# VH-VL binders against Small ribosomal subunit protein uS3 (rps3): the designs that were tried, part 33

Target 1, 230 residues: Small ribosomal subunit protein uS3 (rps3), of Nanoarchaeum equitans (q74mz4)
Amino acid sequence: MASKVIRKFIQNAKLTVFSQEFIRLYLRGANVSKVIIRQTPIVNRVIIYSARPKMISEERKAHLAKLLELKFGLEKPVIEVLPIENPNLDAHVIAERLAMGIERNIRAYRRLAQRYLETIMNAGAIGAEIVIAGRLSGQRGKTWRFKAGNLRKTGTIGQFELDRAFNIAYLKPGVAGIHVTILKPDAEIPDIIEFKSPEEISIEEIEKIDKEIAEKMKKYLETYLLAKQM
Below, E stands for the ipSAE of ESMFold2; O stands for the ipSAE of OpenDDE; V2 stands for 0.75 times the mean of E and O plus 0.25 times the DockQ between their complexes.

## First folded at step 17 (VH-VL; framework fv_tezepelumab)

Design b3 (from b2 with heavy chain K58T, light chain D50N; at its last look DockQ between E and O 0.46; V2 from the best seeds 0.69)
Fold by ESMFold2, look of step 18:
Structure b3 (fold): chain C 230 residues (1-230), chain A 122 residues (1-122), chain B 108 residues (1-108)
Amino acid sequence: as target 1 above (230 residues)
Amino acid sequence: QMQLVESGGGVVQPGRSLRLSCAASGFTFSKYGMHWVRQAPGKGLEWVAVIWYDGEETYYADSVKDRFTITRDNSKNTLNLQMNSLRAEDTAVYYCARGPLYDVLHGYFDIWGQGTMVTVSS
Amino acid sequence: SYVLTQPPSVSVAPGQTARITCGGNNIGDEDVHWYQQKPGQAPVLVVYDNYDRPSWIPERFSGSNSGNTATLTISRGEAGDEADYYCQVWDSSSYHYVFGGGTKLTVL
């Protein structure tokens, strides 16, 4: 029972993470931050926070909802798009902007990283780090690390919000990975829980959904990559 | 105007110690990694040491490791080099140099001081 | 330690283009930086990240880097360009910053 409960939590978390990352991929360019999936017996609410909510048209929302239901097994999804209060403190937004900026001009990676760190710190971050790993200036893969402020927590300060994100710059030589870490001032506002409780999840439904979602995501990514190469 | 000014150079006997200082002005010192670079008379440039913007990491050339200590005080905008167990081959002009904004791994040196001469001689 | 090899000297006629080389194993994979040093003066950064120029450096200075050779190019050479020139990289294997031996440029 204990093993089943742990496996159920891991399986549910895996399904949610895959759905969230698919949504970010589908909506690339709209600066998607948080994606909250709240599941109830009646509806599944998908709340998408974006720095550019106007980029997510009603047609795109409808198509995404259909993909989540048919390809990822998320029953009756209702998609709501909300703006972000502070995009310059959002690691997902910064990582996407940097990745797309490098795709436009690979030679600008240092200047872009420096500029985005300045933007993050001016927005009130306690500390931030940008790591770029890949082949940007030669044939060998290298790592670049840019740091500002203080990323360490102290016991005399309240809880800090650590925001981490990963994104990919798609380049002719290959890919470059981008990690953004932002340490924000403590926020006392509770977040909405992104995962269902174990009691709400049927083992039978999870096993069916997990297998179907995994197959659908793999097939979708394969089709997307082939279409992109043409 | 951005400026780095070294001080503390002089003539010292082998085996003795000397402490160099570098005063920074005209830029936000705590955003930059800082370096010492030296040049023996009539010879080329040799990197000596680096300290990260926050003072948490330091790296040294093999020729000075365990004898030299680089430190910084961001509240005073100063960089220091403690040089112990000095040798004749440490005779050089010592430059203070600024690394790139926020970059903690890679480096070029865009601002240099005018240097301070250290002579290690009997 | 990574080794950077520069010719000891290069000569160029006034108004002509000077090329100063910096050799290293797979240096095309590195970010190469270049410094100018006149007698009795501190070095001055003239090219960084292989081909970028600080805003205070004339467009006559440019850089390239491919294979085993990085090159500093100085177009329309002037007497004021006479100096020692150093290339430099960061060596990730040693975490050290490495300079070439220097090249004396003369404008005859």
Scores: ipSAE 0.718, ipTM 0.886, lowest interface PAE 1.0, mean pLDDT 83
Fold by OpenDDE, look of step 18:
Structure b3 (fold): chain C 230 residues (1-230), chain A 122 residues (1-122), chain B 108 residues (1-108)
Amino acid sequence: as target 1 above (230 residues)
Amino acid sequence: QMQLVESGGGVVQPGRSLRLSCAASGFTFSKYGMHWVRQAPGKGLEWVAVIWYDGEETYYADSVKDRFTITRDNSKNTLNLQMNSLRAEDTAVYYCARGPLYDVLHGYFDIWGQGTMVTVSS
Amino acid sequence: SYVLTQPPSVSVAPGQTARITCGGNNIGDEDVHWYQQKPGQAPVLVVYDNYDRPSWIPERFSGSNSGNTATLTISRGEAGDEADYYCQVWDSSSYHYVFGGGTKLTVL
């Protein structure tokens, strides 16, 4: 009995995820951020958060509802579209915009990535990363990585809640995957220990704090430099 | 005006060390990967090293690996190159150069300093 | 290591079009960048990402890349264009930035 319940739960979870992805794909261009599907015995609700809610017309809603019923067994879903507060801090929105931008001009992939990172950072993000993987130039697939701000994770203290999204740019030579990661300003960041190279350490500053430690650091630095010469 | 200014060049004997510095101004230094590129007299350009915008990653040319160390101080807008165990073949003008905005790979160099001359001779 | 091959020199008459080539195995799959270096000066980026040009670089400078050859094209060559030109790529296999040997452009 437990196994059946678990299977049903897993199946429902999978269906939910697939439905969400389907909705995002169907509403591509509407900058869908989040999709919530609430199933109750009385009514099935699909709540769609979008940076461009006006692009989701009543006709599109109606059609989407029908598709959800047919493809996923969601009976007579009620679709609600809500705006999002900060599109520039939304990984899904940025990923979609970037993907579509690249589709319009494949050669602008770098400029677009840079621009959107600026947008994200200007919106107050602590850090952000954009990874583009695919055939943007030539026949060989490549990966481009763009980073801004601080995305460091401390191994010892709670994981940062990163906003992550994936989107695909459909290009003439092929496809490109776009990964966007954003550390939002409201994220609780634990104290991060930054490790400096021995060469970056001010012995003078340490001497002001603890002479014994300063002496140890001097010796360490000497050893370090000698080792580098070998 | 965006500017890079190298310093620290000079004449040294083989086996000695030298530290180069590059001062950046006119742009947000912490947003860019930074590079050292060198040019021997009458020769072409040779990439030496790169450091990421946050200093988390560094890469070196095989010719200088384990001898040179690239570092940066974003608070001071400074790029450094510690050169140990210098050889005659290290004689060159050393340029600091800026990589693309936010780019950590596949980059170009859009801003260059005027370079500082390093001569290694017995 | 990845090798970029450039002709040692190219000559062009004033007003004519200069073409500088950069050869490499499947270089058409790479992002190629070009630099101009005048005597006693630091290099200047003139073309990046194969085709793009910094806003301060004249439209006379253009780039192309396909197959095994990237090309820097300088239209309406003028005396001021005399310089050494270098192509550059990122080699993902070796994690090196690689320059070509350089091409001396003479406008005669």
Scores: ipSAE 0.826, ipTM 0.917, lowest interface PAE 0.5, mean pLDDT 91
ESMFold2, look of step 17: ipSAE 0.689; ipTM 0.866
ESMFold2 (binder alone), look of step 17: mean pLDDT 93; pTM 0.953
OpenDDE, look of step 17: ipSAE 0.777; ipTM 0.889
ESMFold2 (binder alone), look of step 18: mean pLDDT 93; pTM 0.954

Design b4 (from a4 with light chain Y51S; at its last look DockQ between E and O 0.41; V2 from the best seeds 0.65)
Fold by ESMFold2, look of step 17:
Structure b4 (fold): chain C 230 residues (1-230), chain A 122 residues (1-122), chain B 108 residues (1-108)
Amino acid sequence: as target 1 above (230 residues)
Amino acid sequence: QMQLVESGGGVVQPGRSLRLSCAASGFTFSKYGMHWVRQAPGKGLEWVAVIWYDGEEKYYADSVEGRFTITRDNSKNTLNLQMNSLRAEDTAVYYCARGPLYDVNHGYFDIWGQGTMVTVSS
Amino acid sequence: SYVLTQPPSVSVAPGQTARITCGGNNIGDEDVHWYQQKPGQAPVLVVYDDSDRPSWIPERFSGSNSGNTATLTISRGEAGDEADYYCQVWDSSSYHYVFGGGTKLTVL
């Protein structure tokens, strides 16, 4: 019984992460940072932090709520949009801006990465890294790495916040992955990304779960594209 | 005006050591990877070494690895090359060169010094 | 390890277009950079990332890279373009920076 409860919890946590990523994809351009989903017997709250909250109209919130109910079974979700305090220190915001900027001008990728690193450091980051990997010019895939400051100071105490994000630039030659890592100065509440490693899950079972997650991501992306045509 | 000025070249016997220095001005030195590139008389360009903007990573051409040490002092805007166990084949003009802003792997050299001559002869 | 091959010399008549090649195995997968060096002077970057120019370099300098050949093109060649030209890549497998042997451009 306890094993079944633990497996159900793991599946629900993974489904929550998928719904968060779906929300970021649906709201692309609104510079969404953190998405918090709270499921209670009374209300299912979806709290969306954005650097451009004006971009998330009441109409878009209503449409998103319908999609979440239809595809993820959230009964009558309540969507709240809150601003973020420092967009220039937010890895998700920077990754999205970079991805969209490269989509508009592929040849600017180096200049944009350099300018965003300067913006991040001027906003008070201890260190930052931008990695662009993929096909930017129709050439075979390559990796570009840009780095500023010191990312090595995090050996002691949890007083530093390591913020990481991934985004995709959709280009005619292909796609480019964008990884942004920002080491922030002291944070009251650390931004912790935790991967749980339950000792009872087999390697083969983990591979099945990962493949199923990938399949589910493909399916909800298909639904996202169809829903945009509504 | 952005400038790189090399110094420390001279004539030395094989097996001896020399230390080259490069003074940087007109740009924020600590944001850039720095390189040494050499050119033997009448020959082409040969890359020698790179050091990352923060001094943490260093890479060398096979011909100098184990004998040369690249270092930097970001507080003084200086790049250095310690050349030990010098050979006749090390005879060249040595250039200090700047890599691209923040770039830690792909690279071109957009600012060059005028070079300093090192001659290794018996 | 990675080898870049350039012709030792190229000649062009004034006002004509010069093309300097840089050969390498699958060089089209690399970011190719080009330098001009006049006698007694340090090299000057003229093209980077295959086809981009520094803002101080005239538009008549251009570059291309595909397959096994990268090419530096200098349109409307002038006597002032006489120099040695080098191509350069970064070899990610060795973390080495590699130059071609150089090409001497002569304008009649």
Scores: ipSAE 0.684, ipTM 0.868, lowest interface PAE 1.0, mean pLDDT 83
Fold by OpenDDE, look of step 17:
Structure b4 (fold): chain C 230 residues (1-230), chain A 122 residues (1-122), chain B 108 residues (1-108)
Amino acid sequence: as target 1 above (230 residues)
Amino acid sequence: QMQLVESGGGVVQPGRSLRLSCAASGFTFSKYGMHWVRQAPGKGLEWVAVIWYDGEEKYYADSVEGRFTITRDNSKNTLNLQMNSLRAEDTAVYYCARGPLYDVNHGYFDIWGQGTMVTVSS
Amino acid sequence: SYVLTQPPSVSVAPGQTARITCGGNNIGDEDVHWYQQKPGQAPVLVVYDDSDRPSWIPERFSGSNSGNTATLTISRGEAGDEADYYCQVWDSSSYHYVFGGGTKLTVL
């Protein structure tokens, strides 16, 4: 019985994920950020967060509802569309915009990636990354990576909430995958530790904070400098 | 208005060290990967090293790997190249150059300094 | 290591079109960039990402890349175009930036 319940849970989870992806695809261009599906014995609700809610007409909602029922067995779903607060800090929105931009002009992939990173950073992000993988130039698929700000990938990153999204640009030569990662300003991250070279460290400043640490640093610096002379 | 200005070049003996510096102005330095490119007298361009915008990643040409160290100070808008164990073949004009905005893999060099001459001779 | 091959020199009459080639194994799969260097000056980016051009570079400069050859085309050649030209790629296998040997363009 436990096994059956687990299987059902897994199936439902998969169904939910597929439904969400379907909704994003169906509403492509509407800059869908988040999709929440709530199933209750009384009513099935589909809540769609969008940067362009006006693009999701009542007619489109009605059609979507029918499709969800037909394809996923979601009985008479009520579709609600809500705006998002800051589209420029939303990885899904940015990924979609970038994908569509590249579709319009495949040669503009670099400029677009740069522009959207600027947009993300100007919106107050701590850091961001855009990865584009596909045949944008040449015959071989390549991967372009763009990064801005401080995006910690190691150690405590698992403790931070990264906004991640994937989208696909449909191009004449094929498809390109677009990954967007955003570290939002409200993320609880530890103080940014900037590693300074020993030469860049002001011992005087450290002496004001902790004399013992300052002494250790002095010794370290001396050793460091000696090693450089060797 | 965007400018890179190299300094620190000179004449040194083989085995000695030299530190080059590049001062950036007119753009947000911390957003760009920075490069050193050198050109021996009468020869072509040779890429030397790159440091990404946050200083987290560095790559070097095989010819200088283990001897040269590229660093940057974003607070001072400066790029540096520590050159150790210099050889005669390191004689060249050294240019600092700016990579594309936010690029961390592919790239070109859209802004160049005037270059600083390094001569390694006995 | 990845190698880019350029002709040592190209000559063109004023008003004619100059074509400078850059050869490399499957270079068409790479983004090729071009630089102009006049005597005693630093290089100047003239074409990037195969065919894109900085806004301050004249439209006479164009680029193409396919197969094993990238080409820089300079239409309506002028005396001022006389310079060394270098192609450049990023080699993902070695994480190196690679320049061609350079081509001296003479405008006769």
Scores: ipSAE 0.785, ipTM 0.894, lowest interface PAE 0.6, mean pLDDT 90
ESMFold2 (binder alone), look of step 17: mean pLDDT 93; pTM 0.956

Design b5 (from a4 with light chain Y95W; at its last look DockQ between E and O 0.51; V2 from the best seeds 0.69)
Fold by ESMFold2, look of step 17:
Order: sequence, then C-alpha cells, then structure tokens
Structure b5 (fold): chain C 230 residues (1-230), chain A 122 residues (1-122), chain B 108 residues (1-108)
Amino acid sequence: as target 1 above (230 residues)
Amino acid sequence: QMQLVESGGGVVQPGRSLRLSCAASGFTFSKYGMHWVRQAPGKGLEWVAVIWYDGEEKYYADSVEGRFTITRDNSKNTLNLQMNSLRAEDTAVYYCARGPLYDVNHGYFDIWGQGTMVTVSS
Amino acid sequence: SYVLTQPPSVSVAPGQTARITCGGNNIGDEDVHWYQQKPGQAPVLVVYDDYDRPSWIPERFSGSNSGNTATLTISRGEAGDEADYYCQVWDSSSWHYVFGGGTKLTVL
C-alpha cells in the first residue's frame, strides 16, 4: 500500500496530533487553544496559544520540552507561548472553562453551559453547540445538548470555520465529557489540523515519565470513546 | 414583563380543526424551545408538543401525533398549534410554555400563558 | 412511555411540613421539576433540576430526588400553599415530557 515516504508522513502527522493533545492535558488550566508544531532543520518549534500565558512558567516549559523530546521524538524543542486573539470564540478554551467550572459545582452545569453559549454568540459566532455527556449524579449516563444560532452552514460554502473541542470534567461519581462546537464567520486556517482521534496514545509509555499525566490521558481516552459511542 | 398569551380556542365538533396561537413578549423568543401543554377539565397536565428554538425539530405526544402540527414564527414572536381531526378527548385548556434557554432536550417550563379553552363536542 | 406516580392528595395542618412524592423507575437519574397550580390559574414552576428554586419561590419549598422517589417538601405549610402539585421529567427514549398525575395539597 503506502511507500516508506508516505507511511513516514502519516506516522509523523499522527504523532503531531497526539503530542498536541498531550500538551493540552499537561497544561490544563492555562486555557490552551492551538498548538502548532513546526519542524525545521535548525530547531523544532512548539507554539502554544493560551488565554492565560502567564500560567505557563519557564519551569513548566522546560519540563514539557523534555517530555516531548523523550516520548514524542521532537529533537530539542523550543516552546513559545502566545496569547489568543479571541478566547470567547475558541472552542478549546470554552470547553476547558466549562469542564473546570462543572468540577467546582456539579449542579451549575446547566447555568454554565447557557452562560458560555451566550458568551460565544455575543462574541460573533454564527452558531454554537455545547454537549455535556456523562454521569453527573446518578448511575445512568445522560446527554445534555444546548444549541444557539445556525450550525447548518458548515456544508454550504466553506467560507466559515468550524471550531470543535473536547474536554473532561473530573467528578466524584465519574467523568463528564464536554463537546464544544463553534461556527465562526472569519478565522485563520491553522497550519496543522487540530481535531484528531486519540485512540493511538499509549498510556503505559507515558506512565514511565509522569503517572499523573498518564492517569489524565487514560480518563481522556475513556471519556472520548464513551462520548463517541453516544 | 415576560408574557405568553394564547388565543384561538373555542367550541367545535369532532373531526373539525382549530388553530391556536401564542404571542410571546418580554424575552428573546428565538433562544427558547416552546411547548404546548394541555389540561382536560378536572384532570392533570399533559404535555402535547415541543418545537426547537429554530423550528428545525418538533416532537409530539402519541395522543396527538399525526393530527397536530406545532410551528413558530421567530420574526413575529408567535407559536402556533394546528389541531386537525379533533376528538372529544382533545377537550382541554391549552397552555403555551417556555423551555429553558438554549436547552434542546432536557428541561422545565418556567413561563406559562393563561391558557385557551378548546371544547370538542357533538 | 415513562410513568410518574403521585398520591392523589396530601393533607397538612398549618405550620406543619408537607411532603409530596413522585415515583418512577430510577427517577433519581432524572432531572425532576415541580409545578404548583392554584384553581383557575396556570401552573407555576416551584422547583427545577431536583433541588433548585426560582428566586421568586420561598425557601420553604425544597426538593430531593434519589432512587425511585422524588419529593417536594413544603415547610411550615400555609393556607396559600393549597394547590395541585405536579412533578415532571423528560423521557429521552420517547422524547416526551411527562407529568405526574398531580397531588392536591390541603391545608386545614
């Protein structure tokens, strides 16, 4: 089927997507959005867009750089952190804020989803959807769906950007998956595709480096697979 | 003041049709799913139908599916219920009710109209 | 479709606490909402999402939900609390909104 060159490009793309998701999990709380990994002959640049760049200290950058080199094969990465232009239109930022808000008060899930959806629409989105899936209190998993505006334009012209993100609320009874979809009127097209499947991540290999991150990655994968099935 | 006002009720014979209307004011109508709920004289509440905030999805109770049609006009802030092939069992006060902001599948009814009476009798 | 069972009536003396039950299979997994309806009036939401109260509803109205039973509790019952009370859920399997049969609360 694929030649060595084609297979190498496919494997590098998968590794890039997995390292992007790893970075978001490692930096949870810093509202990380886009992660761009550019490999040049001189340096490997990792550009991290955050709504709270001050929360990403030089110590955390150094530790993250070491993890990326050892586990993902990025030779001597240089980590740059840049601010986000509009956090209220960024699906990754909204999903993280909602997930962490639900962790602080499970009973606020409806109010928080409604409030963030209002924030998204006031920031200029054409349409948006927030889906919360999981066990917030009882034994049965449930799905709460909140919608605003019009998401049907995605398939019409392609002049609009569909921004999608997933995050996890870690709760006592279990976890809840958070899906955020935002249809933007005008957006920059990223150099690297943001949304990819996390099924190929090896949790056991990450445990050799950092057990706390491996546990978070395991929960991420479990919740992602459950939400995908729903 | 947030308000829902129903109209269009009356007395009709079985097999005939009626169209109910609900005028909404004091809130952004197009952000909310809207419902019809009915109550037969001396009986409890029975949910009838829902329409999503944008009119794209509609769901009906089994007792009225195929006979009733829920619609909305977000430009006029109105909700409508077209009731065809009316039966004696449809005799009730019909309430217009508002669902929660942006919520399309779970929810409660936080604003109700005064109701309009529909009587189906031979 | 999902069925909610309420007692037809509950009586309470003034100042006494009234408890109105709403039974359903695994109702503790549902979001339960409660409505008060006085004669000749439209229903009024008094409790939503099992436990929450609209800001205009007195604190003596409260709710709980676990197992197969949701309960509306009205502390220090007053004559003004005489009404019919309905519980309600959303049934995801049918996409229906289901009410209980109603409970008439009488305050002596």
Scores: ipSAE 0.681, ipTM 0.870, lowest interface PAE 1.2, mean pLDDT 85
Fold by OpenDDE, look of step 17:
Structure b5 (fold): chain C 230 residues (1-230), chain A 122 residues (1-122), chain B 108 residues (1-108)
Amino acid sequence: as target 1 above (230 residues)
Amino acid sequence: QMQLVESGGGVVQPGRSLRLSCAASGFTFSKYGMHWVRQAPGKGLEWVAVIWYDGEEKYYADSVEGRFTITRDNSKNTLNLQMNSLRAEDTAVYYCARGPLYDVNHGYFDIWGQGTMVTVSS
Amino acid sequence: SYVLTQPPSVSVAPGQTARITCGGNNIGDEDVHWYQQKPGQAPVLVVYDDYDRPSWIPERFSGSNSGNTATLTISRGEAGDEADYYCQVWDSSSWHYVFGGGTKLTVL
């Protein structure tokens, strides 16, 4: 019985992910940031966050609702479209814009990536990364990486909420994958303690801050230097 | 307006050390990977080293790996090259050069300094 | 290591088109960049990403890259175009930046 429940949960989770991706694809060009599907016994709600909500007409909503019902079994979903506050700090929005930009001019992939990184950083991001993988130049698929700011990918520290998005540019020679990562300004970054080697510590600078600490550090340095000579 | 100015070149004996510096101005230094490229007298261009915008990654040519160290100070808009265990074949004009904006790979060099001459001779 | 091969010299008459080649194994799969260097001066980027051009570089300069050969084309050659030209790529296998041997362009 537990196995059946788990399977159903997994199936529902997969369905949710697929439906979200479907919605993003269907509404391509509308700069969809986030899709939330809430299923209740009373009503199924689909909340779509978009940087261009006006592009999602009532007709498109109605049509989307029908498609969601037909393809995913979402019964009579109510679609709500909401604006986003900072599109320039939204990885999904940036990824889509970049993908579409490259589709319009494949040769501009570098300039576009640079421009959007500037946009992200100017919007206050701590750091950002854009990765483009595909056949943009030459015969072989290549990967271009662009980075700005301070992007610490510590996979293990759940404390860094990275905004990540993937999008695909559909090109004549093939497809290109676009991956965007943004570290937003409100992200709780643990204080990175840069450990300076004892030799790099300016006692003069410390004396300006705290004389007691400076004295302790002097003693420590003396001990350290003595130990190094042994 | 954008400019790179190298300094620190000179004549040194083999086995000695020399430190080159490059001062950047007219652009946001911290957004660019920076390179050293050298040119022996009457010879072609040879890439020496790169340091990324945040100083976190460095790469060197095989010919200088283990002997040269590239560093940068973004607060001072300076690029440095510490050259140890210098050899006669290290004799060259050393250029600092700017990579593309935010570039991590597939890069080119769009801004060059005037170069500084390093001569290693006994 | 990845090797780029350039002819040592190319000569053209004024007003004619100069073509400088850069050979490399499957170089068409790489982004090729070109530099001009006049005597006693630092190199100047003239073409990047195979075909793109800095805004301050004349339209006479163009680039192409296919198969095993990249080409820098200088149309309507002028005396001022006399210089050494270098091709360059980034080698992903070694994480090295690689220059060609250079080509001396003479306009006579």
Scores: ipSAE 0.819, ipTM 0.917, lowest interface PAE 0.6, mean pLDDT 90
ESMFold2 (binder alone), look of step 17: mean pLDDT 93; pTM 0.952

